# VHH binders against a8e7c5r167to518, part 15

Target 1, 352 residues: a8e7c5r167to518
Amino acid sequence: YKIFMDSDSFYYSLTYDLTNTVQRQGELGKSDQPLWKRVDDRFFWNKHMIKDLVDLQAPQVDFWVIPIIQGFVQVEELVVNYNESSDEERSSPETPLQEPTCVDDIHPRFTVALISRRSRHRAGMRYKRRGVDTDGHVANYVETEQLIHVHSHTLSFVQTRGSVPVFWSQAGYRYNPRPRIEKGERETMPYFASHFEKEVETYKKLVIINLVDQNGREKIIGDAYLKQVLLYNNPNLTYVSFDFHEHCRGMKFENVQTLTDAIYDIITDMRWAWVDQAGVICQQEGIFRVNCMDCLDRTNVVQAAIARVIMEQQLKKLGVMPPEQPLPLKCYRIYQVMWANNGDTISRQYAG

## First folded at step 4 (VHH)

Design q19 (framework vhh_7xy4_2)
Fold by ESMFold2-Fast, scan of step 4:
Structure q19 (fold): chain B 352 residues (1-352), chain A 124 residues (1-124)
Amino acid sequence: as target 1 above (352 residues)
Amino acid sequence: QLQLVESGGGLVQPGGSLRLSCAASGFTFSNYYMAWVRQPHGKGLEYIATIRSSGDSTYYSDSVKGRFTISRDNAKNTLYLQMNSLKPEDTAMYYCAKSYVIIYGGTEYRFDYKGQGTQVTVSS
């Protein structure tokens, strides 16, 4: 499907529902309803336009309302070619005077797409107030879907990120502002529960990955989060705390490997959505919900690392990647750039 | 060359007490979560307790909450487990474990490395 960019943050398609993951689109099945009635309301940024068109009884509203998401979309085609040099100064295997024009039938190919969908809830001038609100919505909520396409196969892996769902605040105008808890655990529980009840209804099981620093000024938020998780005691929640000591912007994949190795079976057991021409082959059994206190770089790096583990499992299953060898370095370079662009776009949306 | 060396196990009567120690070397002890896990004969690993790097937060499995106390001395690179009101069901090999990760929920707990263990037997 053809995807258009209305600005550097808004995306739409005339034929594809950008608000729903591959798995949610499959769960909707055959529907006689127009596209805008099937969309995921959380990511339907131009929803206000529908009320006015319905009120006017417009006869062609079903053809004129195109769902717009805010977030990120990037699509890349990758070639699995182990003969390519990682040295940027080295000559291309093809002739220097002409780009390859023909499809290389020798090497496997696959498409990777990243779609990030920012929630329309909590939009506005509320930089000081973070966490959960009285409707159970959290600040900075984004759903990120990684798609792999090979021939007739489409595979999807989804993760979410969002603020710690307690009542907390941080003053934006003060130097190195200290976070504060605004409500106690008893007062917080109905809204914490409301948030996770909605998440469990949508995603079934959640693995929470908390990247909030366990020392210093952020500790109060991390402690509040774990305490609420333990008090809530929902068997559909798994809580993972990963204690980083490195600067957020200096983090690399090798540093995150400690986390992905520790939760490798959790990642594998979660599986992924897989569809082909015959229909659904398998489903994703849960979701990772990753958070950091305002450090969007940590969240992005961790999500990228988890998504890479899944991508490698998917490509091995499809026979596109050898079982005993990583992808060519050129493939990982493109992949890293895609995830870096995703992180930069999301951070720009929240920085102002 | 990471090493974790457990000690303090032994034979004790039901209702008795034991204090386990774990001497850590080859890494910056004060930077890591530390845990105690146990393995009864012929069974899987069971999570017991975790303590954060600073020592100011502790977490326990329901089976030992109120009976066991985890603590650490970062100056001595040593982890402790005070075990009170011991039951025959507490009989197991006890392991000191190092991790950046605390996992709560599910049927299994995971850590980066565990030591050689110390045997605790609760019997008359």
Scores: ipSAE 0.050, ipTM 0.469, lowest interface PAE 4.2, mean pLDDT 77

Design q2 (framework vhh_7xy4_2)
Fold by ESMFold2-Fast, scan of step 4:
Structure q2 (fold): chain B 352 residues (1-352), chain A 124 residues (1-124)
Amino acid sequence: as target 1 above (352 residues)
Amino acid sequence: QLQLVESGGGLVQPGGSLRLSCAASGFTFSNYYMAWVRQPHGKGLEYIATISGSGDSTYYSDSVKGRFTISRDNAKNTLYLQMNSLKPEDTAMYYCAKSTYIIYGGTKYRFDYKGQGTQVTVSS
């Protein structure tokens, strides 16, 4: 499938539905309807064009509306080659001066794609009002899908991010202002419940990863979130709290392995979507919903780490990666750049 | 050096009460959520209760709600669990936990550090 960029941060395809994950596309089945009639409304940014085309009584209107997402798309082809690792980490190649006839035939390769879809709900510049609104929509909501493609196999792993779904705000005129809770637990509950009812209907089970600081100014938001989760008491929710600053101080973002090790069986039990030419092989059983106070750097780092664990499991299952070796250093560097680009793009969309 | 030392466990009869204590050192106690978790013999860890750093917010598992009370004394760097209306099902090793991460739900209860524990046995 060919994917086009209309402008920086807007993406479309003439034949592929960018608004739906691989798993949702499978659930919808094969349809003879035009793309825009099958799309996920949350991510259908040019939906307003349908009204204009219908109002004009345009003939064959179904063929003129191309769904556009706002977010991020990056695709990379990676080669599993351990001989390109640092000399300090690996012994020199046995035959460094030898020229193989076809290097790509020696080493396995795979395509990795990263697609982030920003919700059109709450898309405006609303710095002061964060959290959940009276329609159950949350600020800064993004669905991120990581795709692995090898021969006829397509594997998909999906995560979401979004604001803590309580009523809270920050002053818009200063950087890092203190947050405030605007409504009590009883007043908040219908909207908190509305948000998670929609999430459970879409994703079945949710693992909440809360990265809001457990001390200082962010604590009030973390306290409110945990209390609402416990009062809501939905068996489809698992709650994880992680003190990002305690483990990931300064430039030690790699120490997020403490979190991924702690939730390793939760990650593994969630599985991934897997499709080939014969159809669906397996499905993702739930979704991670990751948040920090502003859903930026911390959220991106944690989602990237979780997605990496899944990707390594997928590549090992496909026989593309050896079972007891880590991802080759060159592959990992490209992967880190992809996720950094994702984070930068999302951050730019929220900051303006 | 981070250290958590639990105390106050013992043998009590059904319907009795017991108060557990946890002495914390090696970190800024008032800045962290603290938790009580338990492990019955031959079973996994069960989440009991969490308290915020200030003590203003408390959270309980459904199995102990209304019977147990978590509290803290930040001046003494001490966490408490007041256990009332004890049942044989409450028999377990009880651990104090620091919450750099806390996991609960789906029968999974984990944290970055726990003490050596204190045994609570409810039997006639």
Scores: ipSAE 0.175, ipTM 0.565, lowest interface PAE 3.1, mean pLDDT 78

Design q20 (framework vhh_7xy4_2)
Fold by ESMFold2-Fast, scan of step 4:
Structure q20 (fold): chain B 352 residues (1-352), chain A 124 residues (1-124)
Amino acid sequence: as target 1 above (352 residues)
Amino acid sequence: QLQLVESGGGLVQPGGSLRLSCAASGFTFSNYYMAWVRQPHGKGLEYIATISSSGDYTYYSDSVKGRFTISRDNAKNTLYLQMNSLKPEDTAMYYCAKSYVTIYGGTTYRFDYKGQGTQVTVSS
């Protein structure tokens, strides 16, 4: 697929629906509707263009509107090669470094694509606009899809992030004031429920990963979230809290191992979407919904760690990676850069 | 160095009551959710109850709901479990627990740290 980048991290494709995951596209695959009529409205940033063309009764409007997302897209081709040379301290920038003799045609290859889709709902770039609104939309909502492509196989794993879906605010972003809860539990419940009813309809099961600190200024938000989840009592919701402040100092991938180990069965049972030329092989059964208050780096690190566990399972299942070995170091370094770029792009889009 | 010291276990007759205590040190007790878990001899760990950092919220497993009450005293860094209407199947080693990861929902409870435990035996 050919994907173009426009200004300010807007992306489009003439042939691929960037607004829908592989799994949602499969569900719509029997539709004769033109691309723009099949898009996921949440991520359809140029929707106003459709209205104007339809209102003008423009002929062949179906051929003129290309769906545009705001977010992030990066695609990399990776080679599974365990031949590691010790890093040489002497690497002169003035002289070209020799590449090892590569007969890479004998090594398995795979494509990794990372697509983040920012919701058009509640997409205002102000710190004051936090939490859930009266339509059940949350601030800073992003769907991130990790794709693996090998020969005729396409595998997809999707996660979401967004604001804690209670009514909360911060008055002055410049001085980072303590957050406040604006409504009580009874007043919050209809909108909290509206948000999760939409999520359950779309993703079926939600595993909430709460990264809000259990100490200090963020605690009030984490406590409100847990209380609301428990009062809501929806069997399709699983709530996980991770004490990021206590354990994951320095925001390193290895430091989230405690979390991924603790939820390994949940990750594995969720599965992934898998499609080949014959059709659908399996589906993702649920989604992780990761939240943090003001440290977007935490959310990105945790999502990257979960997605890495899934990718290694996928590559082993495809026979691209040996069952008893981790991802090759060179692949892991490129993977880390992809996820870092994703996090940086999303953080810039949240900035006021 | 984090420490959890359980006490209050013993032999009790069916229908009896027992109160367990857990003394916490080495961390800011009032900032963390705390839990009670148990392990019958030769079996896996079973979740019993969780309490929020403030004490305002509690959650119980179905096997003990209505019979056990979890509480805390943040001024004393102490966690409690009041056990009423005890049954032979409540016989287990009881542990006070703190976790970096807490899971609510489904059938799974996980924790990263527990104390040495206190034995509860319900028998006539």
Scores: ipSAE 0.075, ipTM 0.515, lowest interface PAE 3.7, mean pLDDT 77

Design q21 (framework vhh_7xy4_2)
Fold by ESMFold2-Fast, scan of step 4:
Structure q21 (fold): chain B 352 residues (1-352), chain A 124 residues (1-124)
Amino acid sequence: as target 1 above (352 residues)
Amino acid sequence: QLQLVESGGGLVQPGGSLRLSCAASGFTFSNYYMAWVRQPHGKGLEYIATIYSDSGSTYYSDSVKGRFTISRDNAKNTLYLQMNSLKPEDTAMYYCAKSTYITYGGTTYRFDYKGQGTQVTVSS
């Protein structure tokens, strides 16, 4: 399959549906319908072209509209090589001048792809109104899918991010603007519920990771979120708060281990989508919905850490990584760059 | 270093009352949500109650509503649980917790730190 760039932030493919996760594509089944009729409407950025072409009564419209997402795509092929052990074996006097085919026997390989899909809803909002709207859409909503491909195996793990789904805003001033709550909990509940009902319908179960500070200027948003979750009382929602400033000052990946260790059983129980030549092996049960207030770096760091835990579990089950070893340093560095590029791209799309 | 020290547990007869206390240190107590959780012998953790940092809101599990009251004194860095109309089913180790995790519809509660606990035994 081939993925093309229309610009730095827009991606399309003639044969692959970039708007749907591997799991959603499987749920839709095999259809003779053209790609644009099967897409996830949330991520179908050129949807308006269908209306324009239909309004013009254009013949063969199915051949003219290719779905385009806005977001991020990066694909890397990685080699599992623990340096000294592999290099010592390869450099042995018994194996000098070996054929290049010996490389595949020594070092397992896998492809990792990272796809972020920005929601078209609220993406054009120019004012500093955040949170949820009266249609149940949230600001800065992005679905991120991490794909692993090894041999005939395709594995997928999906997370979402978005604004805290209450009515809130930040005033623009010369100084640090303090966030404010625009509506009380009774007025907010129908829209909060609308957002999570759509999320539960799509993802079944949600684990909310709230990275809003428990003190200072962000506290008012965190307090409103927790109160709304408690009042809503939906058994498909799990709420996790993590004090990012306290535990991860300086935004270091290793410090996020405090969070991933605390929720390791939740991460493991969620599983992932897994497809091979024979069909579906397993499905992802639920999704992480990660949010912060205005620092998108926090959300990106946490999602990367969760996705890394999943990837290491996936690679170990595939026999690509030894069960007691972490990801090799060179792989980890490339992985960090991929996630940093993802975060930078999303941040630019939000700030622009 | 985070430290939570529970006290006030003991042996009490059914229908009796106990007041548990939790002394917090090593963090700015007044800035964080606090919770009480319990663990009966050989069973999982059960959520009891949560209180907001400013005492503005409290939440209780259905098993203790109307019988237990959570409160806090931010000036003393202390969390309290007033337990009334105690039942044999309330027998458990009680833990003070700095809340990190709440599960809706579940019986297991996760938190970033818990103390050593205080044992409450309700028996005739």
Scores: ipSAE 0.013, ipTM 0.348, lowest interface PAE 8.1, mean pLDDT 77

Design q22 (framework vhh_3k1k_2)
Fold by ESMFold2-Fast, scan of step 4:
Structure q22 (fold): chain B 352 residues (1-352), chain A 124 residues (1-124)
Amino acid sequence: as target 1 above (352 residues)
Amino acid sequence: QVQLVESGGALVQPGGSLRLSCAASGFTFSNYYMRWYRQAPGKEREWVAGISGSGGSTSYEDSVKGRFTISRDDARNTVYLQMNSLKPEDTAVYYCAKSTYIIYGGTEYRFDYWGQGTQVTVSS
């Protein structure tokens, strides 16, 4: 049970299904099928090996196909310590550790894992064709899962990001000041609908958070998106537009609190996946689908802010954090670095 | 390929100081909790110190608290162990370790990767 990395962007495990969230793994149930038969096809980067091995009638095919994702994996073990405990409390633990640990045994601790999974469909550089294609796939689609583990409890919160699902493009080899809409509303609708039909089937409800600028160069894309959402008229879609430029100018990312305060009820009602060894305790009811024009820095900042609200609710529910206090500063610093690394990795994959 | 290479071990007199270094490659260094362990002749490996990804949290075995300091330089993919007020009991081979965590079915699995070690001898 190890996670391996073939390069700085591809991950696999012999036993754990990196292509599925904790909730989807639970929905699939207990099975004696090999991992590759249970995977989420969207994130199964070496899927083409299945056909070749079956065509060759290879013996014991389940030993030859290990699911590989492209994206990001990071794990941290955190200690809830507000720095008001006596230093003497840390000097002489009464009970010796049976197995080595790098964590203080007198304070509550938890593990945070962050997993980002890039869709195998439409993978490519930022300057290639954008939006939706004729198969209903969108450019730059990534599923990000934040995991919390405490004792026997595993909690999971999932968000997605992806290009605005209309037909649009930008110049690839020079400065790209002006995006273009390539197809009209009527021509776009079957593919827009195909994308969201699949999303609703997978996630049940979608809260769209559109971070595309409401003025200037990006306005044409934002306007097209809103128009298609209105024409599609699916009650499982909620559309939120947030003027990132107005609220988060000048590297003041703490202004994202305006957004999280405004949608606090939506965040809370969505809940999270919660399992222990006896089974499912709670399910996530929908997801956030966050986009800017390039689904890069702004998207990462907003997703991190939403995920932090959820994590603090989870830790308070588990009794790991006091209900009246924020996350300790040391935990918050590590958490911010985790999300910064996630954003940098995804940006590199999009830009390269 | 995960690789950890320790250096800085030497013979020192009681009360002396040493700084151990561990150069890491083959993984995203800043994402991982790093640990130092030691193994004295005829004993099992014991945990000495740990540092979270990007250095926000540190922890130590009681016998080394106040004497040893763990730190990291993520730009150089290196973790350090500063050892002060060394005692004969600190004589051991010191190992750098990387841990991988997997959460599956509510169970946490941990797997450590080790370097080859560096010998520290505290003797007159």
Scores: ipSAE 0.000, ipTM 0.117, lowest interface PAE 20.8, mean pLDDT 74

Design q23 (framework vhh_gefurulimab)
Fold by ESMFold2-Fast, scan of step 4:
Structure q23 (fold): chain B 352 residues (1-352), chain A 123 residues (1-123)
Amino acid sequence: as target 1 above (352 residues)
Amino acid sequence: EVQLVESGGGLVKPGGSLRLSCAASGFTFSNYYAAWFRQAPGKEREFVSAITSGGSTTYADSVKGRFTISRDNAKNSLYLQMNSLRAEDTAVYYCAKSTYIIYGGTEYRFDYWGQGTLVTVSS
């Protein structure tokens, strides 16, 4: 699809609905309405423009309104070639992109795309670290979709991230920042419930991955989160807490394997969206909702690790990846760069 | 066989104390979060306290400062020390384990085994 960047953080497409996942687009069905009338309101950053154009009775309004998301988009085509090594190929400075060779025609290839969609709710600096608000919106909310395209097949896996959905704040300048809980459990519950009721309606089941440190300054937020989850007691919520500091000191991909191994069955049972020319083959049955307090790097590393497990399962099922062998190192290098770029972009948008 | 068996309930006067125990068997208890829930007659089940595999604790506001959760991983046991008991603490108390562990790929929903243990606070 042709996706354009309006600025460093804003993206649009004339033909593709960037606000909806592949699965949500399928659920909406084919509509005779223009693209912008079918979008997901949460990620429709230029929604205000519609009111102005309708009020002005502007001609060709449907032509002029192009939905814009804020977040991240990157698309890469990867070739599964075990005979190639970028290190053996080049020992000099980076060379320009080269044209495909005849050899490339005989190797499996696939496209991987990452799309992150920042919620338009609570977009101000003042609110970005205040947990949940009275409308049930959380700070730092982002939906990330990983797409795999192989021949006529489109596969999609979606995750979310957001602030811990309790009322919390940090002290201002001139003091060591210390998070505080602003409301008790009973006062918080209607808004906590409002947030998760919307999430369950959209995604069916949620697996919460809490990466807040279990010791020190962050513990108060982690304790409040667990308490609200247990009090809420919704059968569609699953809670996982992982002590990232103790298990993943280096923050390297391999260090999160303890978590992905522990939840491997959950990852597999969640499945993914799968569409081909004949229609819908499979649907994703749930979503991971990953959070930390201040360090967005932890969230990105964990989401990347989960998404990689899913990608490998998808590629093996499509026959692109051998069942007993990992992808070529070059493929993983490109994949890691894509997720690093995603994390850097989101971190810049939500910097403290 | 996976089991959680509660014990230690009984009749106690307001202001009194009780210690509840939960014996875990058939799984590696030390890898799991554990929790106490309670259900009073005609009321919904409610959270009381939770403890992580590493020993960090969380309490419902209604019991904070009065109840203490602890675990003994060597004995595969979970405890709830209840002090300054009130009539409103009267309930059947259930031991539960976390939905997921940090090690291995096992999934568990919050589970209540056996009959629970009845705590009655009255004079």
Scores: ipSAE 0.013, ipTM 0.371, lowest interface PAE 7.2, mean pLDDT 76

Design q24 (framework vhh_6fv0_2)
Fold by ESMFold2-Fast, scan of step 4:
Structure q24 (fold): chain B 352 residues (1-352), chain A 124 residues (1-124)
Amino acid sequence: as target 1 above (352 residues)
Amino acid sequence: QVQLQESGGGLVQPGGSLRLSCAASGFTFSNYYMYWVRQAPEKGLEWVSTISGSGGSTYYKDSVKGRFTVSRDNAKNTLYLQMNSLKPEDAAQYYCAKSTYTIYGGTEYRFDYRGQGTQVTVSS
């Protein structure tokens, strides 16, 4: 399939449904319906065109409505080659290559794709209201899917990010304004519950990763979130709070590995979507929902770290990566650039 | 060097009370959330209670609400758990814990540091 970029980080494909994860596409089954009738409404940014095309009595509407997402798409082919001079080891003019020889037989290769889908609900810049609304939608909601493709195997791992689903705001044009809680726990609960009921219906189980500082000005939001989760008492929710305070002050310590080590069993138990030519092998049993207040970089770094753990588990199971050895440095450099581009793109969409 | 040491466990009859203490050292105690977690025989680690650095916010497992009270004395670097109306199901090794993160829900809980624990036995 071909993926095209339009203006303002909009992406589309004529043959692939960019609005649905691999797992959701599998759940819909084999269909003769056109793409736009199968899409996930949350990420269908040009949905308004359906009304316009019907109003115009356009024939073959199925060919005129190509689903467009807003977000990010990047695809890279990676070669597992521990000899960084493999390009220099190509035959010289004095040593002719055998024409039928396939380089794939020497070094394993795999494709990594990263797709971020911004929700069309509450599609605006971060100004004042950032939490949940009365329809249960949250500000800044993005679904990010990491795909691994090797031969006939397609593996998918999905995470989400979004605003803390309470009623909160930050005042005006002041640099680093103090956040405020706009409604109490009782008034908030129906909308908090509405948000998570929709999330549980879609993703089955949620592991909430709260990156809001536990000390200082962000504490009020973190405290409200934890209180609301505990009052809601849904067995399908797991709440993880991680204090970035020490890291944000330029400490010597790297804390992200501490987090991924601590939740390693949770990451492993969540699994991933896995399909091959014979059908579905495995399903992802839950999702990470990561939130941060003002520092979108924290959210991106944590999601990248979790996705890397999953990728390494996937590649080891596929026999592409040795069990006791990391990937070549070149692979990690490309991977880091992909995730950095993802974070930068999402930040621009929110900040302007 | 972070150190946590629990005390105050013992044998108690159903309906009885115990007060657990945890002496903390090696970090700025008042800056960190503190946790009580427990592990019953042949069961996984279970979260019981959380208290904020200032002591202003407290959280409890549903089955202990109204019976257990967590508190702290930041001047003494000490964490407490007052346990009232103890039930046989409360029998476990009790640990105090420190974390740069907190995990609630699921089937397992992880923390950066926990003490060696204090045993609570509830016999009929």
Scores: ipSAE 0.032, ipTM 0.470, lowest interface PAE 4.6, mean pLDDT 77

Design q3 (framework vhh_7xy4_2)
Fold by ESMFold2-Fast, scan of step 4:
Structure q3 (fold): chain B 352 residues (1-352), chain A 124 residues (1-124)
Amino acid sequence: as target 1 above (352 residues)
Amino acid sequence: QLQLVESGGGLVQPGGSLRLSCAASGFTFSNYYMAWVRQPHGKGLEYIATISGSGGSTYYSDSVKGRFTISRDNAKNTLYLQMNSLKPEDTAMYYCAKSTYFITGGTEYRFDYKGQGTQVTVSS
């Protein structure tokens, strides 16, 4: 599919619905509704364009409305070539003397696509007002989908991020202002519940990963979140808290390994969407909902680490990656750059 | 280096009370959520209670709400579980647990370390 960038951080395609994940597109494929009725409203940034056309009963609306998302799109083709090490610091003394057998020079290949979809709800409402609103929408909500393409196979893994869904704020124009809770648990519950009821309807099961510090000034938000989750008592929610400050100093990809090791079975049990020429093979069983208080970099690093675990499982299952060997370093470098670009783009959208 | 040592278990009659203690060392105690979990003889591990690093937030399983109280003394690096109105069903090995990550909301609770435990037996 050809994906166009109309301006900085706006994307569209003439032939592909960028507002829906592969799994949601498969589910909606059972419906004969026009494209503009099948799009995910949360990510349909040009929706206002069709309201006047629908009111005028304009013919052929479904042929002319192209869904535009705001967020991030990057696509890379990766080659699994263990012999590509000329740019490494040292070459083995044996490699200059060993001549490889000349064959078709074919190596396994796969395409990685990364798509982030920013919610149109609460766009531009970053300053002071945080958390959930009275419509159940949260600040900084983004759905990120990682796609793997190998021959006729398409595999998808989806995560979300967003503000802690309680009523909270930070004071004035101060650098790193202290956060405050604006409403108590009783007053918060209808809106907290509204948010998660919508999430459960869409994703079925949620694993919340809270990256708010367990002590210090961020603690008040983390404590409020945990208390609200426990009072809500929904069996479709799993709550995970991770002390990012102690374990992930410098926000390095490798330092998140402790978290992914601890939740490895949860990651594995969640599965992924898998489609081939015969149809749907597997579905993703739930979603990770990752949050921090204000540091978007923490969220991006954690999502990237989880997505890497999934990618490795997918590639091993497809026979693209050996069972007991990591990918070539060049593949991981490209992958890390893709996720860094994703994080930088989302951060700029919230900093505007 | 990291160590959790539970104490305070024993034999008690139904309706009685016990206070469990957990002495922590080898980590910055006040930075971590702490939990009590239990394992009845021949059964799986069951979550009981969680407390935040400062002690400002607590959570309890439905089976112990109103009967058990979790608390901590960060100056002494000690976690407590006050158990009141004990029932025969409370008979189990009780473990103190530290978590860099903890999972709540469902029945599965993850922690990165637990102690050797202290036995609580409620019988007449």
Scores: ipSAE 0.015, ipTM 0.369, lowest interface PAE 7.2, mean pLDDT 77

